# VHH binders against o26223, part 289

Target 1, 191 residues: o26223
Amino acid sequence: MKLLWTSQHIKVTVHIDGKVSKMDVLEAIKTRRSIRKYQDREVPEELIDKILDAAMCGPSAVDERPWHFIVVRNREMLEKIPEVHPYGAMVKDAPVAIIVCCDSSLEKIPGFWVQDCSIASQNILLAAHSLGLGAVWTGVYPLEDRVEGIRRLFSIPEHVIPFSVIPLGYPAENPGTRDLFDPDRIHLEKW
Short names: E, the ipSAE of ESMFold2; O, the ipSAE of OpenDDE; V2, 0.75 times the mean of E and O plus 0.25 times the DockQ between their complexes.

## First folded at step 20 (VHH)

Design Y25 (framework vhh_7nfr_2; at its last look DockQ between E and O 0.61; V2 from the best seeds 0.00; counts 0 for: pae E 12.1 > 2)
Fold by ESMFold2, look of step 20:
Structure Y25 (fold): chain B 191 residues (1-191), chain A 122 residues (1-122)
Amino acid sequence: as target 1 above (191 residues)
Amino acid sequence: QVQLQESGGGLVQPGGSLRLSCAASGFTFSRYDMSWVRQAPGEGREWVSRITYGGKDTWYADSVKGRFTIARDNVKNTLYLLMDSLKSDDTAVYYCAKDWFEPSSPDSFDYWGQGTQVTVSS
């Protein structure tokens, strides 16, 4: 007789309408989905603060922490983002968006800021999910047209590089769980 | 009203070249990514290529990479597709499409032109 763990043995439920249950970190990572439709419901400043705190907890190359964040709640500014970022159409419907930027003057090792800001961006998505919010990463860097457009719209200085725009809000869709594990991507000892 | 008019198609021998054009009007062309898609008889639509609104970034389907080049002229409001080394499998009606959303799926495009026929035959 051999006792084995199976996925059917562990179940975690998150309730938004009544109370929020504690979510295991692995379950949060596996259940987070890109959310592009949002309720007409304000996101409290307290939740944004928690999300940005989480964003800044990510590791960075030699602890350089090159990230800056622009929090956008102004309706007119949110509506202008699609004019310079065509793939950001859902941003006009979001109650808030976070722009993740790199301040290149904070780099200690050139070129690693992309990894640093990617980690911060993913932490924003996970933190939002854990708080009952939905979010999606819309790509800005490395696409020069998008970088230039966002920089102009938000008066971002030349030495600061906009990396991503992340709209978020209470979700108005539920795309469900995915199973994406692919053992062919795993290599033991060498390629 | 958004209008897209494709031209430059025709009958060509295998290995030949064609240059497709798409004249755009009724919207601010320079603010939108643009795509080429194609449809062979009896087949679904196949995405071919995309270019960003400023023209700095491009993408191609695996089936055309290295043979096709997408370009745009934001002064003339025109999208181009230069097709080299044409094969019989490239026979299709080619459409330009206005892209508002990030995915390159043909189902996410709001507007289509009338198309231009490209026929590659022996």
Scores: ipSAE 0.000, ipTM 0.298, lowest interface PAE 12.1, mean pLDDT 84
Fold by OpenDDE, look of step 20:
Structure Y25 (fold): chain B 191 residues (1-191), chain A 122 residues (1-122)
Amino acid sequence: as target 1 above (191 residues)
Amino acid sequence: QVQLQESGGGLVQPGGSLRLSCAASGFTFSRYDMSWVRQAPGEGREWVSRITYGGKDTWYADSVKGRFTIARDNVKNTLYLLMDSLKSDDTAVYYCAKDWFEPSSPDSFDYWGQGTQVTVSS
């Protein structure tokens, strides 16, 4: 049985009239892919604002909302990120990147900030995708070299922990969709 | 051109120790994570250990955890693998590998050395 990978070209019909067709939430989740190639096209500030708004809508432990976001558009800075983040090579090719950080002074309960920033990071990815952008989550924390590298590069205070770097742009690749459902990972009532 | 040259392999008794070295050239060594990978006879390549570009974080396969230590000298452009408490199952060709930018697989590397033979035999 030749699994015909029907490359359903999700024609993100960017309607010319600036109305980004809204994906429903399940569609966004199911069709999102990591995008590491970007068009030579600027991302409007309005879209970044929407993405950041979405990033701040996630839950956090005891509503601590420890996240901060650095929006990076400077080409020189984007090009420097791979020097301290080897797996962030694509960042140099993106028109913009968002660095998700935790302000430890905002933590109410220690340790949940990783979950909080993960939720924020995922919301960035989903929002970007729903808006017709491509993005990828490049992990910074918990790798000390990466954390310190990003901290130095962006003069981030010691009490603030860089968590992820997320390059964004209009996608220049279409990796297709994956079916990742695995019923063997579902346990009813008990393991 | 990227070059990786492993050395330090040899024959050792069980329980013995070896120190592998990998001389790197042709790229900015200090900017890349590095790994050791090994291949036993008749087996596929097995990831052994990884170290971040600055050397602050390290990872080990479960099979070598507690026995092997990965290190690097970015001034000398050299990667090391200290192997203690060697076992027969550690017998393999050991390769120095340069990590690729974003592997779809944790075991993706863009460059490899020629390898150095490690034989653990009584």
Scores: ipSAE 0.375, ipTM 0.744, lowest interface PAE 1.3, mean pLDDT 90
ESMFold2 (binder alone), look of step 20: mean pLDDT 79; pTM 0.799

Design Y26 (framework vhh_7nfr_2; at its last look DockQ between E and O 0.63; V2 from the best seeds 0.00; counts 0 for: pae E 11.1 > 2)
Fold by OpenDDE, look of step 20:
Structure Y26 (fold): chain B 191 residues (1-191), chain A 122 residues (1-122)
Amino acid sequence: as target 1 above (191 residues)
Amino acid sequence: QVQLQESGGGLVQPGGSLRLSCAASGFTFSRYDMSWVRQAPGEGREWVSRITYGGKDTWYADSVKGRFTIARDNVKNTLYLLMDSLKSDDTAVYYCAKDLFEPSSPDSFDYWGQGTQVTVSS
């Protein structure tokens, strides 16, 4: 049975009427792309709150919830981020960025914080996309220069580890969707 | 204008060592990750090594790991590649590249030097 994946062009009908049509979770996952170009448009605080709420809804090891979030809107600070994070060049063009951090003092079991913060970061991306925003995950950890650079820039305490920088904004690009399904990566019962 | 100028290439015997340099100008060198890329005759460009802007993190292609060392001097605006235990397969034009994004991606560079020829031959 050839599963004819009909490329249903999910027409993201941007309904003009301000009601952000809630994207279902599978659609959000499947259609999310990294967005590195943004409109000259501010992101409402309400949307950031929703995104942060989503970021904190993910699981964490033994429910340790080690994450902290720095919301950056200051233009000068946004422009400085690329100085310590070359991959974050697009941050200077974003109206807002979220820095995901781990407070090591909240860890109950060492080492799972990377997974915890990854889940939080991914939820930020999915939530942003579902709300009509574009975002991209720029990795900070585990690169020491980036970690230290972000730490210094935002006066982050030593026990707190910057993990990712996620610029957000209304998208000024449409990279389209891609199908990354690979049946060769699926193994039944054994390798 | 961004300029990258490689030097230090030459002919060396197998097992020998060579030190490449790249002089950078026209941009704030200390703010950018840098890479070495090489191109052998008839082959595509191969990423060799990368170093973060502050020099604290480095990584290497499997083909050169344990033999090559990337370094930088941000005061001198210079990138280095120390090549030890050279092999015939290391014969290539070596390019200094200014990095933009992800490591190990041949497409993550915005500027390249003219390259320096490295020939490993008995």
Scores: ipSAE 0.353, ipTM 0.732, lowest interface PAE 1.2, mean pLDDT 90
Fold by ESMFold2, look of step 20:
Structure Y26 (fold): chain B 191 residues (1-191), chain A 122 residues (1-122)
Amino acid sequence: as target 1 above (191 residues)
Amino acid sequence: QVQLQESGGGLVQPGGSLRLSCAASGFTFSRYDMSWVRQAPGEGREWVSRITYGGKDTWYADSVKGRFTIARDNVKNTLYLLMDSLKSDDTAVYYCAKDLFEPSSPDSFDYWGQGTQVTVSS
């Protein structure tokens, strides 16, 4: 497997007459929705850089940071993902997808990599939302059929475990905000 | 046109076994997760078991775990449910269902078969 993105990038200074806004963190958490329809519009590499930076800011078990990310823009590869991930059909319509992986050789405490990669995946969703993008987490691990399919498709080695596939792009839908707070799920002091 | 045809039901004594089959046609069977769902008289439909499109991952309702086994044959386009240690509470019409979406969306089942009756008589 060869990663094309290695921390080298083209810096662009853009003179913008409109404001560049940032979303409050509580607003981002409350308003983020799974977005499965995307505009036919490229996502700048600079935004992907910011999203991946955010992904790596999450805590991890004993600071093991086991995550790796595959950035997929190639149309042929995006179109093949549904062949091995049937519930990832929207990926073929996304301008880009991020595959979150665990490198098991970096694991310091067995089994906590799942929590680590879940944190990174959620940070990707929130960062994308804050940047005006829509995304959805499509599950790969722990389903063996999906793990094997994605590993084969992207030539992922045996010690690296694909965890999630996250297509993203500028949204072409607005599902609206949900009120999901349920006080019956809150237990004070005891069950 | 999606078609699902269940068979293998019948009358059985408590502790007995049955093997249900579901013949699928009208879609690429090997690309879809499949489920078994049952409906007892006077009750709503109850999810029983699920198997992934490749057959490597399975799930069971707590009420049947350890007694039922789901399987599939992607060459013959057939879904199976092996039921062991049957009890009266297993009496129901059993349906196979084609699943379009992940289980976090329980209204995602698009197509159902005609069903096959399983009766466990005391």
Scores: ipSAE 0.000, ipTM 0.345, lowest interface PAE 11.1, mean pLDDT 84
ESMFold2 (binder alone), look of step 20: mean pLDDT 80; pTM 0.806

Design Y27 (framework vhh_7nfr_2; at its last look DockQ between E and O 0.77; V2 from the best seeds 0.00; counts 0 for: pae E 10.8 > 2)
Fold by ESMFold2, look of step 20:
Structure Y27 (fold): chain B 191 residues (1-191), chain A 122 residues (1-122)
Amino acid sequence: as target 1 above (191 residues)
Amino acid sequence: QVQLQESGGGLVQPGGSLRLSCAASGFTFSRYDMSWVRQAPGEGREWVSRITYGGKDTWYADSVKGRFTIARDNVKNTLYLLMDSLKSDDTAVYYCAKDVFEPSSPDSFDYWGQGTQVTVSS
């Protein structure tokens, strides 16, 4: 008998605002899909607070925690995002979007802020999913036209770098689960 | 009302060069990413190159990297494709395309020009 891998189902339990998520963490990771269609339904502020709390729990290089978040609910601002982000058209239909930013004055190790903000962005997606919401990561960094457009639209100062725009809401689609495990991507001891 | 007019194609020998142009009207050209797409005889359409609305970021298909250069002039509302070291496999009708806001849609492109023929023959 050879053991290809071992796993244990681990459950992340969090108590925020008197509520707890019961979704297994491996289930959340495996079932989360990019959601680009949303119900005409507001997302309560308490859920956004929970999502951002989760975002800030991510590790960062030398604990630098360079992230800042802009919560966008204003309809006119949401409708302007596609004007500077051509692949963010679904954002106009979302009840809310979160812009993940790096404050470069908080960097302690140059360049690792990309990993830091990616971790925060993924935590937003997973937390939203665990709360019954759908979300999608739309890329801003490293595309200079998008960075400049989003910075201009939201009056983001030059030392702050918009990294991603994440629209979210109650899902109006279900794209289903994928089986993406590929053992050919696993290398033991060396390439 | 979006109008895209390609030009600059022709017959060229292998190793030759061509410059394709696409005149755009009916929309604010400087607000949209643009692409070149080609279709060889009997084949489906193949994406070739893309440029962001401000011109600062570009992408190329592996088959054309290092040989083709995409550029735009937002004052003249014109998209360009500079094609060097042409090969017989580059023979196709070349179209400029206006990118859509919804890249997850099946087509990703709503508007196409009429195309310009490029023929590379020995």
Scores: ipSAE 0.000, ipTM 0.323, lowest interface PAE 10.8, mean pLDDT 85
Fold by OpenDDE, look of step 20:
Structure Y27 (fold): chain B 191 residues (1-191), chain A 122 residues (1-122)
Amino acid sequence: as target 1 above (191 residues)
Amino acid sequence: QVQLQESGGGLVQPGGSLRLSCAASGFTFSRYDMSWVRQAPGEGREWVSRITYGGKDTWYADSVKGRFTIARDNVKNTLYLLMDSLKSDDTAVYYCAKDVFEPSSPDSFDYWGQGTQVTVSS
């Protein structure tokens, strides 16, 4: 039985009536793409709040929750980020970016903060997508120049480590969906 | 216009050392990651090494790791590749490459130099 993956055109039916159609979690995961082009449209604060709420809902090692978030809307700052962050060129075109950081003083067990902040970052991406926004994960850590660059730009204290920069906006591109399922990466009981 | 000019190539014996330089102009050198790429005869281009814009992070292909050192002088707008313990397999044209700022590009580089020939032979 050839499962004809019918390219279901996810008609993002922008229902005019302001009801953000609740995207199924599996749908959000499967259809999420990195978005690097944005409309000249502001992102409402309410959406950012929802995204940040989602970012804080992920698990963390021993519930340490080491994450902090810098919400950047200032155009000058957004335009400066690419100067210290290669592959972050799209940040200058986004109406808003979230910088995910780790406060090392909150760590209970050393080293898990990368996982914690990754979970937070992924939740930001998924939440953004589910809300009709586009986003992309631009890695900061573990690149020292990027870490230091972002630190300087935003006056981040030494005990706080910038982890990722995530620009967000209404998408101005539709890269389509990808089927990334690879059965060869699945092993039963043993390798 | 972006210009990259490699120099320092030549003929060396196995086990020898070379220092390649790349003079960069036409862009803000200190803002971009830079790479060395090489192409051996009959082979495709092979990434060799990368350095971040500030020079704090470096990467190497497994084939050159421990032997090559990438460096940069942002005041002089120059990229370097120190090549030690050279092997015959290192014979190639070596290119200085400017890394792209656009992550959507299939290519990691948007500009290349003309290259400098490195020949390792006895």
Scores: ipSAE 0.335, ipTM 0.724, lowest interface PAE 1.3, mean pLDDT 90
ESMFold2 (binder alone), look of step 20: mean pLDDT 80; pTM 0.802

Design Y28 (framework vhh_7nfr_2; at its last look DockQ between E and O 0.62; V2 from the best seeds 0.00; counts 0 for: pae E 10.1 > 2)
Fold by ESMFold2, look of step 20:
Structure Y28 (fold): chain B 191 residues (1-191), chain A 122 residues (1-122)
Amino acid sequence: as target 1 above (191 residues)
Amino acid sequence: QVQLQESGGGLVQPGGSLRLSCAASGFTFSRYDMSWVRQAPGEGREWVSRITYGGKDTWYADSVKGRFTIARDNVKNTLYLLMDSLKSDDTAVYYCAKDAWEPSSPDSFDYWGQGTQVTVSS
């Protein structure tokens, strides 16, 4: 249980039996959309903590848990991300971004860290959505120019691999839901 | 103001080669991924090739793999498309495009040049 401080300096005991979440997991999965436009509104640290907690709940190969997270709120740094990651242009407009990284020294089975960090990244997207935020996964790995650029910008050690940059904030767009179910993609017993 | 100016098109026989150039100005060229896209008569625009801002990663449409080579010169702010073994199906207007975030099709690019005509015929 965390003790929480608000702007009114009130200690709050958070109910930990899971009743604080209102969104069904299937609803979250079906309604989550990539959000690239954000309100000019701060995201409380409490929400970031909940999102990162969810990110770390993902399974990993042999429980290797290779992930590390960099939380970026500094405007100057957020504005520099598009200079080394042009596909991250919306990051400069986000109040916060999370960089998902792999620490290769924690890797126990070669090559599964990509799946591990992908799971953590998707959990960030779902958790943000469930908290009323919007986010988008911008790819870094496996593109060498992007990996090198992000590593240089954030002084990431050589044994740590930046995997994704996830800007997030209160959404300023609503792209609506999609119906993407395609029964032709389902194969019973064999291809 | 972003400006992209394609050149190097022309009439060529099947099996021939061309080098397309795209002169870029009005932005920091070396900071952006770049693409070539093409449009054949009566068709929508088709993505052809992409190169990352540092030039280390390249991609090609299946229709041109092994025949076309994308390259860039970040000193001269110029993008290139080296086209070998040209076929009649390569006849199109070729556009240089500055990639936007999430380029999944030619319609998602930020800026387009005016294009250069490539015609492959006897």
Scores: ipSAE 0.005, ipTM 0.342, lowest interface PAE 10.1, mean pLDDT 85
Fold by OpenDDE, look of step 20:
Structure Y28 (fold): chain B 191 residues (1-191), chain A 122 residues (1-122)
Amino acid sequence: as target 1 above (191 residues)
Amino acid sequence: QVQLQESGGGLVQPGGSLRLSCAASGFTFSRYDMSWVRQAPGEGREWVSRITYGGKDTWYADSVKGRFTIARDNVKNTLYLLMDSLKSDDTAVYYCAKDAWEPSSPDSFDYWGQGTQVTVSS
């Protein structure tokens, strides 16, 4: 049975009427793309709150919830981030960025914080997309220069580890959707 | 204008050592990751090594790992490649490459030097 994956062009009907149509979770996952170009448009605080709420809804090891979030809107600070974060050039063009951090003092079991913060970061991306925003995950950890650079820039305590920088904004690009399904990566019962 | 100028290439015997330098100008060197890339005759360009802007993290291709050392002096705006235990297969033109400021693949560079020839031959 050839599963004819009909490329249903999910017409993201941007309903003009201010009601952000709730994107279902599968749609959000499947259609999310990294967005690196943003409109000259402010992101409402309400949307950031929703995104941060989503960021904190993911699981964490033994429910340790080690994450902290720095919301950056200051233009000067946004412009400085690329100086310590190569490949983060788009941050200077974003109206807002979220820095995901781990507070190591909250860890109950060492080492799972990377997974925890990754889940939080991914939830930020999905939530942003579902709300009509574009975002991109720019990795900070585990690169020491980036970690230290972000730490210094934002006066982050030593026990707190910056993990990712995620610029957000209304998208000024449409990279389209892609199908990354690879059946060769699926193994049944054994390798 | 961005300029990258490689030097230090030459003829060396197998097992020998060589030190390459790359003088950088026209941009804030200390803000960019840098790489070495090489191209052997008749082959495509091969990534060799990368170093972060602050020099704290380094990466190497498997083919050179344990033999080559990438370093940088941000005061001198210079990138280095220390090559030890050279092999015939290391024969190539070696290029200094500036990592792209814009988001791209790990193998994307926005500027290259003219290259310096390294020949490993008995």
Scores: ipSAE 0.444, ipTM 0.779, lowest interface PAE 1.0, mean pLDDT 90
ESMFold2 (binder alone), look of step 20: mean pLDDT 79; pTM 0.791

Design Y29 (framework vhh_7nfr_2; at its last look DockQ between E and O 0.46; V2 from the best seeds 0.00; counts 0 for: pae E 9.2 > 2)
Fold by ESMFold2, look of step 20:
Structure Y29 (fold): chain B 191 residues (1-191), chain A 122 residues (1-122)
Amino acid sequence: as target 1 above (191 residues)
Amino acid sequence: QVQLQESGGGLVQPGGSLRLSCAASGFTFSRYDMSWVRQAPGEGREWVSRITYGGKDTWYADSVKGRFTIARDNVKNTLYLLMDSLKSDDTAVYYCAKDAYELSSPDSFDYWGQGTQVTVSS
């Protein structure tokens, strides 16, 4: 509804340029924390859809968009992930996990898929946070043992590379805000 | 109860070699990444090396790259550190550590061994 009108009976301005944001983007970036404890509460499919929509909005090398996502809600499958991914132990306690993958057949510039899938993964974290969820990025690629284990567990074909496993749910912890700005990391004009 | 027992330390001349071992028990060894960390007298602990649970990927601190090799035997539940071209800066107590949650951080480890002393004489 791109209608902007004013009536003699009512002066109403209708703003239809987008949704009203719940959280400023800089606030989301600064306050997002890795969340590894989740409430025993389902995450609606609607929220997962919004998160994946956000993931796919990321830039990619030459617009190659090499990403695919596996949404895992099955309890038995979630409980098997730590068997091949021990540092993802919290995944068994999450109501849902998203596996970010690269389809190498979509790659237009070799090797940039890592950056592409990293961007999609970070967007998942930020979108989940903005929706009141907590998440954590658990690394799969480039660890060969983890890549092979996740590929086997989810029947992922050889040309598709599992990149990350991201468990998410309503948070059951609040780690607080960090002050991480370090001006010594900033170099003007040269090193 | 998780137990880690380091051995193989000793006195060695500069340029010499040592092989450290860590016997692990009380957990499913083959499911955890493992690390070596070291602590020189009067200093904080320094991460040295890490190996994935399957043994296919390894990482090293810059100070030891090209001289140290980490390995594991998941049948014997043993972690190894082969140290070559040793120098005085390598003098420290070496600890075997079971990783908890995140790579390459001493404060991310759940459990530590008792340590084994390595002394490189001048």
Scores: ipSAE 0.011, ipTM 0.397, lowest interface PAE 9.2, mean pLDDT 84
Fold by OpenDDE, look of step 20:
Structure Y29 (fold): chain B 191 residues (1-191), chain A 122 residues (1-122)
Amino acid sequence: as target 1 above (191 residues)
Amino acid sequence: QVQLQESGGGLVQPGGSLRLSCAASGFTFSRYDMSWVRQAPGEGREWVSRITYGGKDTWYADSVKGRFTIARDNVKNTLYLLMDSLKSDDTAVYYCAKDAYELSSPDSFDYWGQGTQVTVSS
């Protein structure tokens, strides 16, 4: 049985009426793309709050929840981020960025914070997408220059580790969807 | 205008050492990751090593790992490649390459030098 994956054109019906059509979770995951171009449009604080709420809903090792978030809207700061963050050029064009950080003092078990902050970062991306925003994950950790650069820019204390920078905005590009399913990466019971 | 000028290439014996330099100008050198790329005769370009803008992070191709050391002097706007334990397979033109931060690919470079010839032969 050849599962004809009919490319259902998920018509993102942008309902003009202010009701953010609830995107289901699978749709959000499958249709999310990295967005690096943004409209000259501010992101409402309400949306950022929703995104941050989502960011904090992910699991963490032994429920340590080591994450902190820096919300950056200041244009000068946004413009400085690319100076210390390679491949972060788009940050200067975004109306807002979220910096995901780990407070090492909150760790109960060493080393899981990377997973925890990754989950938080991914939830930010998914939430943003579901809300009609575009975002991209720009990795900071584990690159020391990036970590230190972001630390200096935002006066982040030594026990707090910047993990990712995620610019957000209304998308000014549509890269389309990708089918990334690879059955060769699936193994049954054993490798 | 961005300029990258490699130097220090030459003929060396197997097991020998060589130090390459790349003089950079026309851009804020300290703000960009830099790489060395090489091209052997009849082969495509091969990435060799990368160093972050601040010099704290470095990467090496498996073929040169443990033998080559990338470094930079941001005051002098110079990139270096220290090559130890050279092998015949290291024979190539070595290029200094500037990272293109605007591109999403880590293998994307927007500027290259003219290259310097390294020949490892007995």
Scores: ipSAE 0.459, ipTM 0.787, lowest interface PAE 1.0, mean pLDDT 90
ESMFold2 (binder alone), look of step 20: mean pLDDT 81; pTM 0.815

